# VHH binders against p49116: the designs that were tried, part 271

Target 1, 238 residues: p49116
Amino acid sequence: EGPLLSDTHVTFKLTMPSPMPEYLNVHYICESASRLLFLSMHWARSIPAFQALGQDCNTSLVRACWNELFTLGLAQCAQVMSLSTILAAIVNHLQNSIQEDKLSGDRIKQVMEHIWKLQEFCNSMAKLDIDGYEYAYLKAIVLFSPDHPGLTSTSQIEKFQEKAQMELQDYVQKTYSEDTYRLARILVRLPALRLMSSNITEELFFTGLIGNVSIDSIIPYILKMETAEYNGQITGAS
Below, E stands for the ipSAE of ESMFold2; O stands for the ipSAE of OpenDDE; V2 stands for 0.75 times the mean of E and O plus 0.25 times the DockQ between their complexes.

## First folded at step 16 (VHH)

Design B37 (framework vhh_brivekimig_d4; at its last look DockQ between E and O 0.66; V2 from the best seeds 0.69)
Fold by ESMFold2-Fast, scan of step 16:
Structure B37 (fold): chain B 238 residues (1-238), chain A 121 residues (1-121)
Amino acid sequence: as target 1 above (238 residues)
Amino acid sequence: EVQLVESGGGVVQPGGSLRLSCAASGFTFSRYDMSWVRQAPGKGPEWVSSITGSDDVTLYADSVKGRFTISRDNSKNTLYLQMNSLRPEDTALYYCVKGGYLPWKKTFDLSSQGTLVTVSS
């Protein structure tokens, strides 16, 4: 009865912290990641279909998929974030931790494998030259995933996911009519998001959150926080 | 225009309890997230807890989670902090702050008087 997403949902502008330090540290990485997480959560909460599911469902849904939304945001904002430089700094820190015997070799290997999977995903998306409309619909597809354990209203969530898939198909068919297999190439990238550990993402990007809050704790807060202060700070409007 | 008046502090022994209050005026209280921030002697400000404006969704620093409870009464323009199982490390001036939790917000308006909490045997 109307499109799932409006043109306002295509706009996804990350405001990076300033000044950029000469050497990247945990604080700068955490602040950058936090800005992207907040942008992603405010994007999700602005969707009328998402609002219609109600507070409890919204919280459960986002707790289940935040890592997928965050990773899509990393891929979309890779250049503005200088993501390759951030990942190199994380790798350098891990190499130093091996030499100082601070972490087990097995744990460091596990973390490195996740960094490699993240790099592979971002490179794949860049190679496909995914546009803003495609990213918006991919985020909607992962947001409205009915498959997570413990969800209520799964039939309604599935209908919203199907609507997102249909609108993505219509967009790709009209915009990239020359590339018959583009939609298939895009959609087969999504399963890789489920293979990335949310716990490792939290360790890599959200160490040093003010108050040492967990992502699980901050999600219901972001979904219900007053937006005027947040919007004013990120857009430069008073 | 914005005025915040904290009260309820005092001297208490370890394991004791205190309830802080903040009376707000000069703005539409229910439209703003609110926070408690503390400053211990010789240390910088530390964020303690936040609560959303309308839905009373709460967030706590790990150091106080399970011991402190933030709440509000929008009909009275008042913010509360119930502090249980107090520790010597909780000793600080406690400030009520207009605004919620933002991980990149590095400054707080601590121009109010604050209320002193001292935990000592």
Scores: ipSAE 0.843, ipTM 0.933, lowest interface PAE 0.6, mean pLDDT 90
Fold by ESMFold2, look of step 17:
Structure B37 (fold): chain B 238 residues (1-238), chain A 121 residues (1-121)
Amino acid sequence: as target 1 above (238 residues)
Amino acid sequence: EVQLVESGGGVVQPGGSLRLSCAASGFTFSRYDMSWVRQAPGKGPEWVSSITGSDDVTLYADSVKGRFTISRDNSKNTLYLQMNSLRPEDTALYYCVKGGYLPWKKTFDLSSQGTLVTVSS
């Protein structure tokens, strides 16, 4: 009955580590990615429909879709992150690893294909000029995906996804009324997210986590952590 | 005034166990996530483990996972760290810290005394 998302769910401001180094390093990349992951998880936990699913369902759902949410976040924040620069630096490092025989050719090929798919996805979203409302609804569609294996309450999750789809449709039709095909062009980009490897995303962006913490161990923690310190770190106060 | 008083450190052999305690006062303990941080001689601070104030969800650095157990007793305003299978690399001054885990957090409030753990043959 009520809207799935409110205006508070449209705001998605990523704060980057400062200062940006002259040469990118694993620590800067991992810190930047960690900030995006935490922002994405706090976004999800703030949604009333997500809260209504209960703790076990919430954790399972996020474990299933975190990489898709993260990838949407990368596309949305690509400019502020200088993502193209980050990916270029990673490619250069991989080329050096070939020269030094440090990685297998099969692994490097897999990682390069993933980088190419990621860059293409981000470019396609930029060309479509996806706005903040559209990103919020796309993230909700991805979050409330009922077809991941092992989920409970799939009928309720499906109803929330349908509501996100309806709200996206209503928004696009009202805001972009002269672009008949905009919704279709947006939706055909979503299947690419399921092809992104969470394993490779971890390797690219999260191998330098402080304390050597894995993604699957931090997800339940982020969903339940006290928010006062996190919110204070965003502002740099209290 | 926030006060954190650590205890339970000592000298143990490799493979041994210790249980650290941290008595907290000057704030509403149950409302805050809590952490253990350690500092080895000549090294910078290293985050060890965190526990949420709600639901007691725990998180561990990979270097200690499976060997250390963080817990809390909100009725006693006390944080604990059970350390098993201790290694010489665990030798450090251990601090109780108000607050949770953030991967980009580079500084910790280590103004308390801490409790020294020495693992040696």
Scores: ipSAE 0.708, ipTM 0.886, lowest interface PAE 1.2, mean pLDDT 88
Fold by OpenDDE, look of step 17:
Structure B37 (fold): chain B 238 residues (1-238), chain A 121 residues (1-121)
Amino acid sequence: as target 1 above (238 residues)
Amino acid sequence: EVQLVESGGGVVQPGGSLRLSCAASGFTFSRYDMSWVRQAPGKGPEWVSSITGSDDVTLYADSVKGRFTISRDNSKNTLYLQMNSLRPEDTALYYCVKGGYLPWKKTFDLSSQGTLVTVSS
């Protein structure tokens, strides 16, 4: 069998909404996040191995790992997105909510900790100077995770994950031959993704979605939407 | 030129049902996602439902989920909206829109005439 990923899967270009507002509002944040979500999911569906799992398995798999994929996308696109500015804006919006007593003290703490974890993860990835190939393989590793509850074809998923891992190893050994422990340093970051709440991520980045649609419900739609529609939407059709 | 013609609107009592249709022309219908959008008097446009080009997946606003069903017949270039258990708050002009759901979309191309749905006792 051929490689799990090709050079086409390395390209991961996020187009931000234009024009950028004077100050980052909830709408801009949601649009930016949504574009990233769509890009991430369409990246996944472009992988032949992913397609081979079938629609039901694909949907279940993405439902299980979308938060991790999204977070890796945030890290990868942090500069283009001005992620630090976005997160600061989110915190400011939360402060307004706090003043209005809309959130409990415990919930506020949870949300702030989540934001800290996101920032820390993205900073750690930037410090490692992760390249496009490494991101692609890391996304594949988290995508093809067989240990989520309710998945079918777990044996096949595991094989794809192993293949992603092996290809990453080969790439790192070839590209960064002088950095003996680079692979280990990269892989040790993945557990942090599992500690992040998908619910809080959804609340932070996707609050105010038009039509009040959950990420869970939109996932199968994104996976099956027409490619022409996706391209038009990602380029800023509104 | 893209043309969309809605039909099937009318007056119905609460709890009643209506089926809307949209005849599409001027583009390859099956290659595009389609949506229903409604506009109530004095309110802005509200997304209602979307369906993928191949009729694989449907999506609904929470306000209509479980009551409305979107479908399409690509052989007839027609989009449908089955509306059950109608409520007064469903009263609006309903538009067929070329294109799928966008979470951030606030404006819609409502160049068509729409079809009026009135739910009243």
Scores: ipSAE 0.701, ipTM 0.861, lowest interface PAE 0.9, mean pLDDT 92
ESMFold2 (binder alone), look of step 17: mean pLDDT 82; pTM 0.827

Design B38 (framework vhh_brivekimig_d4)
Fold by ESMFold2-Fast, scan of step 16:
Parts: structure tokens; sequence; C-alpha cells
Structure B38 (fold): chain B 238 residues (1-238), chain A 121 residues (1-121)
């Protein structure tokens, strides 16, 4: 039938908290990350194919892939977020925690390895100069992953993923006709997203939510919340 | 003008139950997510629970999860909070608020009267 994604799904504009503090703190980082998470989930919920799968499937899919979507969003919005500055602030905080013996050395090492993997991913995407259409289809490919445990409608999810892959291929072949291997270079980046721990992402970026609400519990809420009141807060659109 | 009128508070023993109500007017109730927010004596406001405009999805603060149930009746423009297994720490003025949960939202419109819940020691 029609395309999986429309031009409206290519638009992905993060509205950052204002003003940026002189020194980054947990609240600013958590607010920035939360805005990106909400934007990512509003993006997903706006896709007709996603809506057609139904509420239970939608929730299961996003619970399984939110970390992949969030990481792709970090890479796409790295400049807007000043992500390198945020990561440097997190690293500095972790180094100070080692000196003060506030956290275990094993945990800090695990978290630092996660930050390194995140930086490597974002740098690889930047070097490939991934455009907005490519990001939209990469997000669709990870969203419509049929291989997560507990999913129903897996055949339909697989068909949507295949459609995303085909539309990405068509786009890349027409737009970057001179680079016959561009699609392969892009797709080979995706497996790294599955190696990133969602628990560590939650600890690094969503510390302000800890003890209040979990990402797992907020997901079905974001997917069904009324958007008109919040559109300007979440997407930057009025 | 948005008007919110809370009721149903009172004094209960630990382990007791109360059902709060909020009568809403001045806006299209079914088009807005709604929240319960409480303010304990000497503390800042604490978000408690939210419900989507349709009523399909609810969200709870970890401190009340499993004990409180938020619900709404869009035909009556009324929001509810069923509170079970009440603890002394639940003692607060309870406010209903137009709008859902946003992690970055730090201020709430607490201009309504609220309803006082006191759980005896």
Amino acid sequence: as target 1 above (238 residues)
Amino acid sequence: EVQLVESGGGVVQPGGSLRLSCAASGFTFSRYDMSWVRQAPGKGPEWVSSITGSGEVTLYADSVKGRFTISRDNSKNTLYLQMNSLRPEDTALYYCVKGGYLPWKKTFDLSSQGTLVTVSS
C-alpha cells in the first residue's frame, strides 16, 4: 500500500530546556533525556502501521526497544543536546565518585564502558553523515523488531520491518547513488544498539526519575497520553 | 475558567481507606490527562498519580503503587483516587490537577481548595 513513513515522520525536533545551566546537573540531564524519550515515543505512536498493531503490542514493542530508539535519538540530536558536554559531565561525576568511594569500582567500570560504546556509536553515525530520512527508517527498523520475547502479531511486525528496510534501500539508492555500499555501512551499525544496557541508560540519563517512576511504567502512559496540551513541550510544535 | 473541587478527605487509622473525588468544570475534561498531587505539612508538592484523557492508561508514583487507584468518569467530569492501606506518610492536602505527568514539570497549579487526608499515628 502506501509508504510506511510519511514526510511528517522525518521531522524530529527536540526542544531543549532553557536556559542551559552554567554547570550541568542531574535535573538538566534528566529533563533533556526525558524530552527526547517523549519525542521518540510520540514519533512511534504517530505511525499508522504502529497504531494498527494495537495497544498491547505497541507497549511490548516500545518496552523492548526504547533504549535503541533513545540511543538513535541521542545520535540524531547530538548537536542540539550538546551530547559531548553531557557525557563529559557524567564522566567527571563518575571519576569524582571513584575518588570519594561513593560507588563500587566494578559498577563504575561497567558504566564507563557503556559511555564509550555510546560515544563510538554516535561518532560512527556522525562520520556516515546520516540524514533525517535514514534516521527515520533506522528507528522504524528497530521499532518493528519481530524477535523480542513475548510478542504477538510477529508476522505483521516482520512485514512492517521488511517494508522499512525496503523503503530505506530505495531512498539510499536514489539519494546516494554514487555510494553502492552506503546501506551496508549504515545497517551494520544497528547490532551495537542491542549490546547497550537499558538499565545503565536509565541510570545515566534518568536518575531524576529513580524512586518516582520507571521507564517501563511510563511507556504505556506516553503512548496514550493526550498530545494537544503537551505538543509544544515535547515536539517543539505549537 | 478552570475550576477543580476536591472532596472525600478525612481522618483515618493506618491501614484504612478513603476515596477522593474531583469535580472539574471550565474545560473539555475528556481531552485532558489529569493528575493527583499531594503536599505534606512542611514539604513541597509530590506527584502521586496520572490518568490519560481516555482513562485507558494510569501511572503511579512508586510510593503509592499497589495501594492507590486513579480513575475517571468523563460523563460526569469527575476524577477519583481510591486510597487503600493508608500510611502516616500519606498525610497531606490532596489536589487534582489539569494535565498529566511530565518528568520535567516542577510546578503545579494548586490554586484549588484541596482535600485534607490525615492518617493517625
Scores: ipSAE 0.785, ipTM 0.910, lowest interface PAE 0.9, mean pLDDT 90

Design B39 (framework vhh_brivekimig_d4)
Fold by ESMFold2-Fast, scan of step 16:
Structure B39 (fold): chain B 238 residues (1-238), chain A 121 residues (1-121)
Amino acid sequence: as target 1 above (238 residues)
Amino acid sequence: EVQLVESGGGVVQPGGSLRLSCAASGFTFSRYDMSWVRQAPGKGPEWVSSITGSGSVTLYADSVKGRFTISRDNSKNTLYLQMNSLRPEDTALYYCVKGGYLPWKKTFDLSSQGTLVTVSS
């Protein structure tokens, strides 16, 4: 069998809303996050191994791991997104919500801890200077996670995860041959993704989605939507 | 040229039902996601529901979820919206549009005539 990922799966180019507004608002944040989510889902649906699992399994896998994929995407695209500026705007919005009695102190604490974890994760990935190939395989490892409750075809999913792990190892050993511990430093970052709540991510980045749709509802739609329509919108073509 | 013709609107009492239809021509219907969009008097357009080109997946605005059902018949180039448990706030001109749900889509092509739904006594 051929490699799990091809060069087309390494390419991950986020097109941001243009221009960035003078005053950052929830609409711009939601649109930026939505573009990244759509890019991440289209990346996943393009993998032949993923397609081979079938529609029901594909939906279940992505519903289980979208927050991990999204967080890896935030780290990978942090500079393009000006993520630090977005997070500062979210913090400012939370402070305003306290004054308006819209959120409890306990909830604010949970959300602030989530933002702190996210910042630490993105900073650690930046410090390691993770390249596009490494990001692609880290995303594949989290996508093909066999351990989420309710999954079918778990042995096949585990096989694809092991294949992703093996191909990442081969890449890192060949490309960064002088850095014997690089793979270990990269892999120990992955457990932190499981500590971040998908519910809190949804509240922070996807407030104001048109129609107030949930991420859980959007996922199966994105996985089966027409590719030509998506490509036209993301690449700026008609 | 793309043509969309909506029908099936009318006046119903609260709790009533209506089934809207959209006859599509001028493009390969099955290769496009389709949506229903509504515009209440004095308000901007509101996205209601979308369906993939194959019909395999649907998406609904929270305001209509559980009450409305979008469907399509690709052999007849027709899009449908089954509306149940109608409320006064569902009163609007309903449009079918070529294209699916995109969170960054700011405008819709509402050049068709639409079909009027009025929920009142």
Scores: ipSAE 0.800, ipTM 0.917, lowest interface PAE 0.9, mean pLDDT 89

Design B4 (framework vhh_brivekimig_d4; at its last fold request DockQ between E and O 0.85; V2 from the best seeds 0.84)
Fold by ESMFold2, look of step 17:
Structure B4 (fold): chain B 238 residues (1-238), chain A 121 residues (1-121)
Amino acid sequence: as target 1 above (238 residues)
Amino acid sequence: EVQLVESGGGVVQPGGSLRLSCAASGFTFKRYDMSWVRQAPGKGPEWVSSITGSGDVTLYADSVKGRFTISRDNSKNTLYLQMNSLRPEDTALYYCVKGGYLPWKKTFDLSSQGTLVTVSS
């Protein structure tokens, strides 16, 4: 029993690589995105309800929802990441690839549509001025989604999702008491996350991962890794 | 004093196998993720593989996946790398590193001596 999330789950501080290069490149983008991915996975693994599901269920759940969780992270951290600058650099690179006939027209259209959907999602979240508590509950709602194929324990996952929805409702009603429809406006943004392709997200943000590892292989590792080195790297200490 | 001592390198023909070992001391071994990093002649360091502190989850560079197996024995404070189906491009000085996979980490503590693996014929 007790609340699904505590105040420690509201803090979501992304530390960017320093310094930002004059000319953005695949390595800077991948490093920045990797920091957000690790932050998002460490956020998820710290939740007691998530821990209670067991290691195999945890891995399956995160593999199914990592892209939605990552996209919420992009929206939450868009300013500190300079996301609009990163997306502009990616678009410029794609336009150069078209002029040099390096990529198929159909693939480029799919990637450009994805970038547009991502930008529109981030803009819609900024317009709503979503706060850190609301982001934390939205991330919990997408994390505890029972609808993904191949999951076990879906009834328990659904119960945790309902608890996240209830706690979000309670928070919004108490904090934004004069805005009767805020919860509804927030929740109608979630379907857009299901339009995001994990395959394209990997191409946009994770090209250049050290060792050319896949996101599917990194996820189990992050969920089980020791935290001391990671915490030291986030603060800039060894 | 933290010490990492690699062994098990040698000369082998393409397709051969080697097993590397790394004896660790001066820290609580089981509480740290561990990695193997290699450096080919005239090239920069290349991350090869990492393993969690408990030993239950492993991660491999795509270039070695399916051929190399990282493992650890926390009762002996020892890290291992089983290397099968070796190729000439695997020729390098192999280092045991305290710490796991962090994609933004570009520097490695290669203060140990390493163990040389040479694949030739």
Scores: ipSAE 0.792, ipTM 0.917, lowest interface PAE 0.8, mean pLDDT 89
Fold by OpenDDE, fold request of step 18:
Structure B4 (fold): chain B 238 residues (1-238), chain A 121 residues (1-121)
Amino acid sequence: as target 1 above (238 residues)
Amino acid sequence: EVQLVESGGGVVQPGGSLRLSCAASGFTFKRYDMSWVRQAPGKGPEWVSSITGSGDVTLYADSVKGRFTISRDNSKNTLYLQMNSLRPEDTALYYCVKGGYLPWKKTFDLSSQGTLVTVSS
């Protein structure tokens, strides 16, 4: 029984569409978000412990936590993505919708608050200067959360979560030995992820998916797809 | 060389059914996700459905969900599309495509002949 994560799971490189346009349209936002979603899901499926849960269980698990994983990914890749610019563009699109009377006042408030929460979370993570190892372990902790309804093998999931937490603790103690409370400070950020609406996230980032497919529908596909084409696309080789 | 040959198209009335086939050669079929893409007259290509290499997971465009079924037989290197409850708006040239669903995919390789599906009263 080796470690839950290896150094290969620390690498989390998002390839963005290039060049970034002057105007970020819905398509660019959706493409960027989709790339991050796929990267996050492929990261998850590369974990042996995740594979050990079986297809049904790990699909259910990802369906339950994809928004949290995605949000952590946003935080981790905020600079590469120019997240602030993306969020500003989303707000601008919302303003257009407002002018067209397509949204109720309550809905506008909900969406704006969601965007604010996303910004605040990502800013808070940046302030903590979370490194790649810490992000990997945090994603694992979020991934292997046994407290979602409808999950099977919850004991095993819990075991993996504990292992992730332990490895994070060991890493932090080793790497940041002078900061006694760093672990706690990092873990305290996780509850904020549960305040985020997956539905609103999907509406903001994934409007315009080809075929108008739902994230719920695409998750099992991402988890089982062949990776050759995906790898070729993100490396520019194909 | 990759070769894809579609068949099974034809003329049907609304509510009718067709089953498309695609014979694949020139690559290890089971190692690739496969897709169906259609192009209606005067319109651009539209992704219809994808299936993983193993055949375990399928994905459908909202416009065909519940009516179309994608499947594959890796032993025969063949991709299928069962189309039920056909509508006039399903009229298009249907292409078999090597590759799966990627939201950022900008182009589809439509170098094959395709098979024509016409739904009309």
Scores: ipSAE 0.923, ipTM 0.965, lowest interface PAE 0.4, mean pLDDT 95
Fold by ESMFold2-Fast, scan of step 16:
Structure B4 (fold): chain B 238 residues (1-238), chain A 121 residues (1-121)
Amino acid sequence: as target 1 above (238 residues)
Amino acid sequence: EVQLVESGGGVVQPGGSLRLSCAASGFTFKRYDMSWVRQAPGKGPEWVSSITGSGDVTLYADSVKGRFTISRDNSKNTLYLQMNSLRPEDTALYYCVKGGYLPWKKTFDLSSQGTLVTVSS
């Protein structure tokens, strides 16, 4: 009946740690990534269609797609995060690990290939100048993916994905009426998200998590945590 | 006025068990995620575990996962920490903290008394 997403779901504002250090470290990178992860999860949990699927389905969906949501968030917030600087710092740390013989050459190659794929994705999205409405619907298409292994309730998930695709099409055709092929250029970028390893993303961005918690364990916590506490920390004490 | 009173600490041998309690007052306990934080002698505070306001989801530091269990009784405004297979490294003053796990939160309100846990022979 109503639209899948409201205007409130288009708003996606990342609050970065302040101040940015002169030399980037694991803690700053992890804090920045964590803020984006929490923002992405709270964005997802605020969608009525997502809530309607129930707790078990919500947890399974987000565990399956968090890396795709996170990568879309990295692309959307690349300027705010100074993502190019963060990636350069990660590459420098990785090269130092080779010199100290702390990591195998095969593993280094896998990680570097992941970074190259991430840079290529973010660059393609920047070149397309994806707007806030387009990012919101792309995130919804990714979130409501019925084709992840082990999912149940796939028919309802598929209906929400189709609704997201339809609303994106309607938006693009009305807003960018002069660019007949814009929607096609955007949608062909999405399969690349499935080629990036969630385990490598976790290693690159979340190694510094307080208590060394896993993303698998933190996901159900973020989805069920009290929102007032999160809002108070992000917007400042009321 | 937020008040938190920890209890249940003591001296125990390695491999032993203790159950900590935290009596909360001055706020709507069930509406807040809660955490346990510890501070070893001469060291900074270390986050241990968090539980959602409903009690549905828990989160643990890797150092205690599988050994500690956080729980709460919202009808009694009480938070618990069941500690099993205790190690000398678990020796610390344990604090109950209003609030859950936020990776960017740099400080904890450790104004309460805490409860001392000593693991030694």
Scores: ipSAE 0.826, ipTM 0.927, lowest interface PAE 0.7, mean pLDDT 90
ESMFold2 (binder alone), look of step 17: mean pLDDT 84; pTM 0.850
OpenDDE, look of step 17: ipSAE 0.879; ipTM 0.941
ESMFold2, fold request of step 18: ipSAE 0.741, 0.723, 0.705; ipTM 0.899, 0.892, 0.887
ESMFold2 (binder alone), fold request of step 18: mean pLDDT 85, 84, 85; pTM 0.853, 0.851, 0.853
OpenDDE, fold request of step 18: ipSAE 0.917, 0.919; ipTM 0.962, 0.963

Design B40 (framework vhh_brivekimig_d4)
Fold by ESMFold2-Fast, scan of step 16:
Structure B40 (fold): chain B 238 residues (1-238), chain A 121 residues (1-121)
Amino acid sequence: as target 1 above (238 residues)
Amino acid sequence: EVQLVESGGGVVQPGGSLRLSCAASGFTFSRYDMSWVRQAPGKGPEWVSSITGSGTVTLYADSVKGRFTISRDNSKNTLYLQMNSLRPEDTALYYCVKGGYLPWKKTFDLSSQGTLVTVSS
C-alpha cells in the first residue's frame, strides 16, 4: 500500500483576490476565506483514501471538520492572507460597534475571545515553524477523525487517521531528528481546533455568504464540482 | 463558439409553476457545471442555482431552496429549472450560464437573450 499523501498534497497555494483594497471590507474578507475553503475542500477530495470512503462518508466527514481544516489553512496561509491585518480590521470594527451601540457587549466579548483563540493557535504554529509536510499530515489527521457523531465506516476512517499519524511521525523523526519532542508539541495543539466555534468562524469570515448559501450546503457541491472552471479562476488561465 | 438559448418563461399567478429550458452548444456540455442566474428589473444579477457536470449535486440560493429544482439532460445538452410556488419577487429575466457556483465570481456572461418570468396577479 502506498503513502496516504503524495508530494502533490504538500503543495497548498492560496490565490488571493487582487488588487487588495485600500480599506478592508466584508467582501474582500469573504472572498479570501471562500478561496481558502475551496482550496481546502479540493485538497481533501484529491486524496485517494478519502475518495475510497464514498460520497456520503466524504460529505459527513468534511461537514464535521471543515472549521478545523479551515483554521489549519488560516494558520498555514496567515502570511499570504495578511491574516493579522484582517483580524485587526475585524477588531477595529467591533470596537467601533461598542462606541456606536450597534452590538451588545456580551456578543463582542464572545467574538473577541474567538479571535484571541485563533491568534494564539496561529502564533503557536508559527513559533513551531510548521512546514508544508507537517500541515498536510495535520490536515489529514483532522479530516480522518472517526469520533464525530453519526459517522459510518469508522474503522476505515480510524485506519487512515493512524496511517496519517504514523507517516507524520516518520517524517518528523527523519527531518527534525535532533528535536525529540517536536511531534508531541505539534499534536498537543490539535485539540484546541475543536474548541473554536464554527458558527463564529462563519460569521467572521463568511458574512457575504450568509442569507445566500450555507456552508453545510456548499460542502457537497465543492466535493463534486467540475474543477476546470475552478482551476481557471485561481490560475487566471482562459 | 459557446451558444446558450433559454426558453420557457411567461406570466403566472403567485403560487404557479414554470419550467425553464436552456439549449447548449459549442462545448462539451457534460464536462461543465451549469448555473441559472436571474436579473430583476432595476437590480443586478443574482445567482439562483448550480448543478455539477454529472448532475449528481445541486446547489440553491436560500431564497429559492425548496421551491426550485435544477436538472440536466447531458444526452440532449439541455439544462432545466423547475420553478414551483412562484412569488412576485421571482419576477426576473432568467439566464443560463456556463459554469458552476464560485462565491468570488462577480460577473456572468449574460450575452444570451434570457427568458422572462413575470409573477403577477
Scores: ipSAE 0.789, ipTM 0.914, lowest interface PAE 0.9, mean pLDDT 90

Design B41 (framework vhh_brivekimig_d4)
Fold by ESMFold2-Fast, scan of step 16:
Structure B41 (fold): chain B 238 residues (1-238), chain A 121 residues (1-121)
Amino acid sequence: as target 1 above (238 residues)
Amino acid sequence: EVQLVESGGGVVQPGGSLRLSCAASGFTFSRYDMSWVRQAPGKGPEWVSSITGSGYVTLYADSVKGRFTISRDNSKNTLYLQMNSLRPEDTALYYCVKGGYLPWKKTFDLSSQGTLVTVSS
């Protein structure tokens, strides 16, 4: 009953660490990425349909799709994050690793290809001028993916995905009625999200968590943490 | 006023075990995630473990995962840390902290007395 997403699910406001340092470092990048990851998980946990699937299914879904949600969040928040500057800093750190003979040439090529795929995705979304409603429904489509191995309740997940697709279609057709092919251009971008390695994303953006805690461990924690503390910390950071 | 009182520390040999307790008062304990933070001599504070308000989910630093177990009893307003297979590098003053794990949280309220854990041969 009712729409899958409410207007509250369209709002996606990232609070960045302030001030941005003159020279980017791994701590600033990790903090920025972590804030986006927490925002993305709190967004997902607030959806009634997601809550209805139960805790085990919620954890399995988010463990399977966190990289897709995170990448959509990077594209949506690219300007507020100054993502191009962060990616340039990551490339500079990677180039320093070449000079110090700390990484193999093959590994560096894999990481650079990943960064290129990420830049291409974010650029394509920017050129399409994806709005907040469209991002919310795209995130819902990737969240409610029934085709990840090991999932239970796959029929219910598929119905929620179909509902997200239907509501996105209704929105785009009404709001962008003059652009007959807009929906198709948007949807064809989604398969690229699955080409990006979650392991490489973790290494690039969550370096400050390495040796401390893994993304796989933090996911169930974020989904069940007390929201008042998270909201208080975000308000205090303002 | 928020009050946290840690206990259970002591001297133990490598491979030994200790169980730390934290008695909380002055706030609605069950509505807050809780953490254990340690500070080794001459070093800054290091986050060790967190538990959700419900007790449903726990989170551990990689250095203690598989050896330490965090738990809570909301009926007694008490937080616990069961420490097994203790190592010399676990030697520190252990603090109970109101609040859970946030990767961007750089400071902890360590105004409580803490409880000293010394692992030595």
Scores: ipSAE 0.765, ipTM 0.907, lowest interface PAE 1.0, mean pLDDT 90

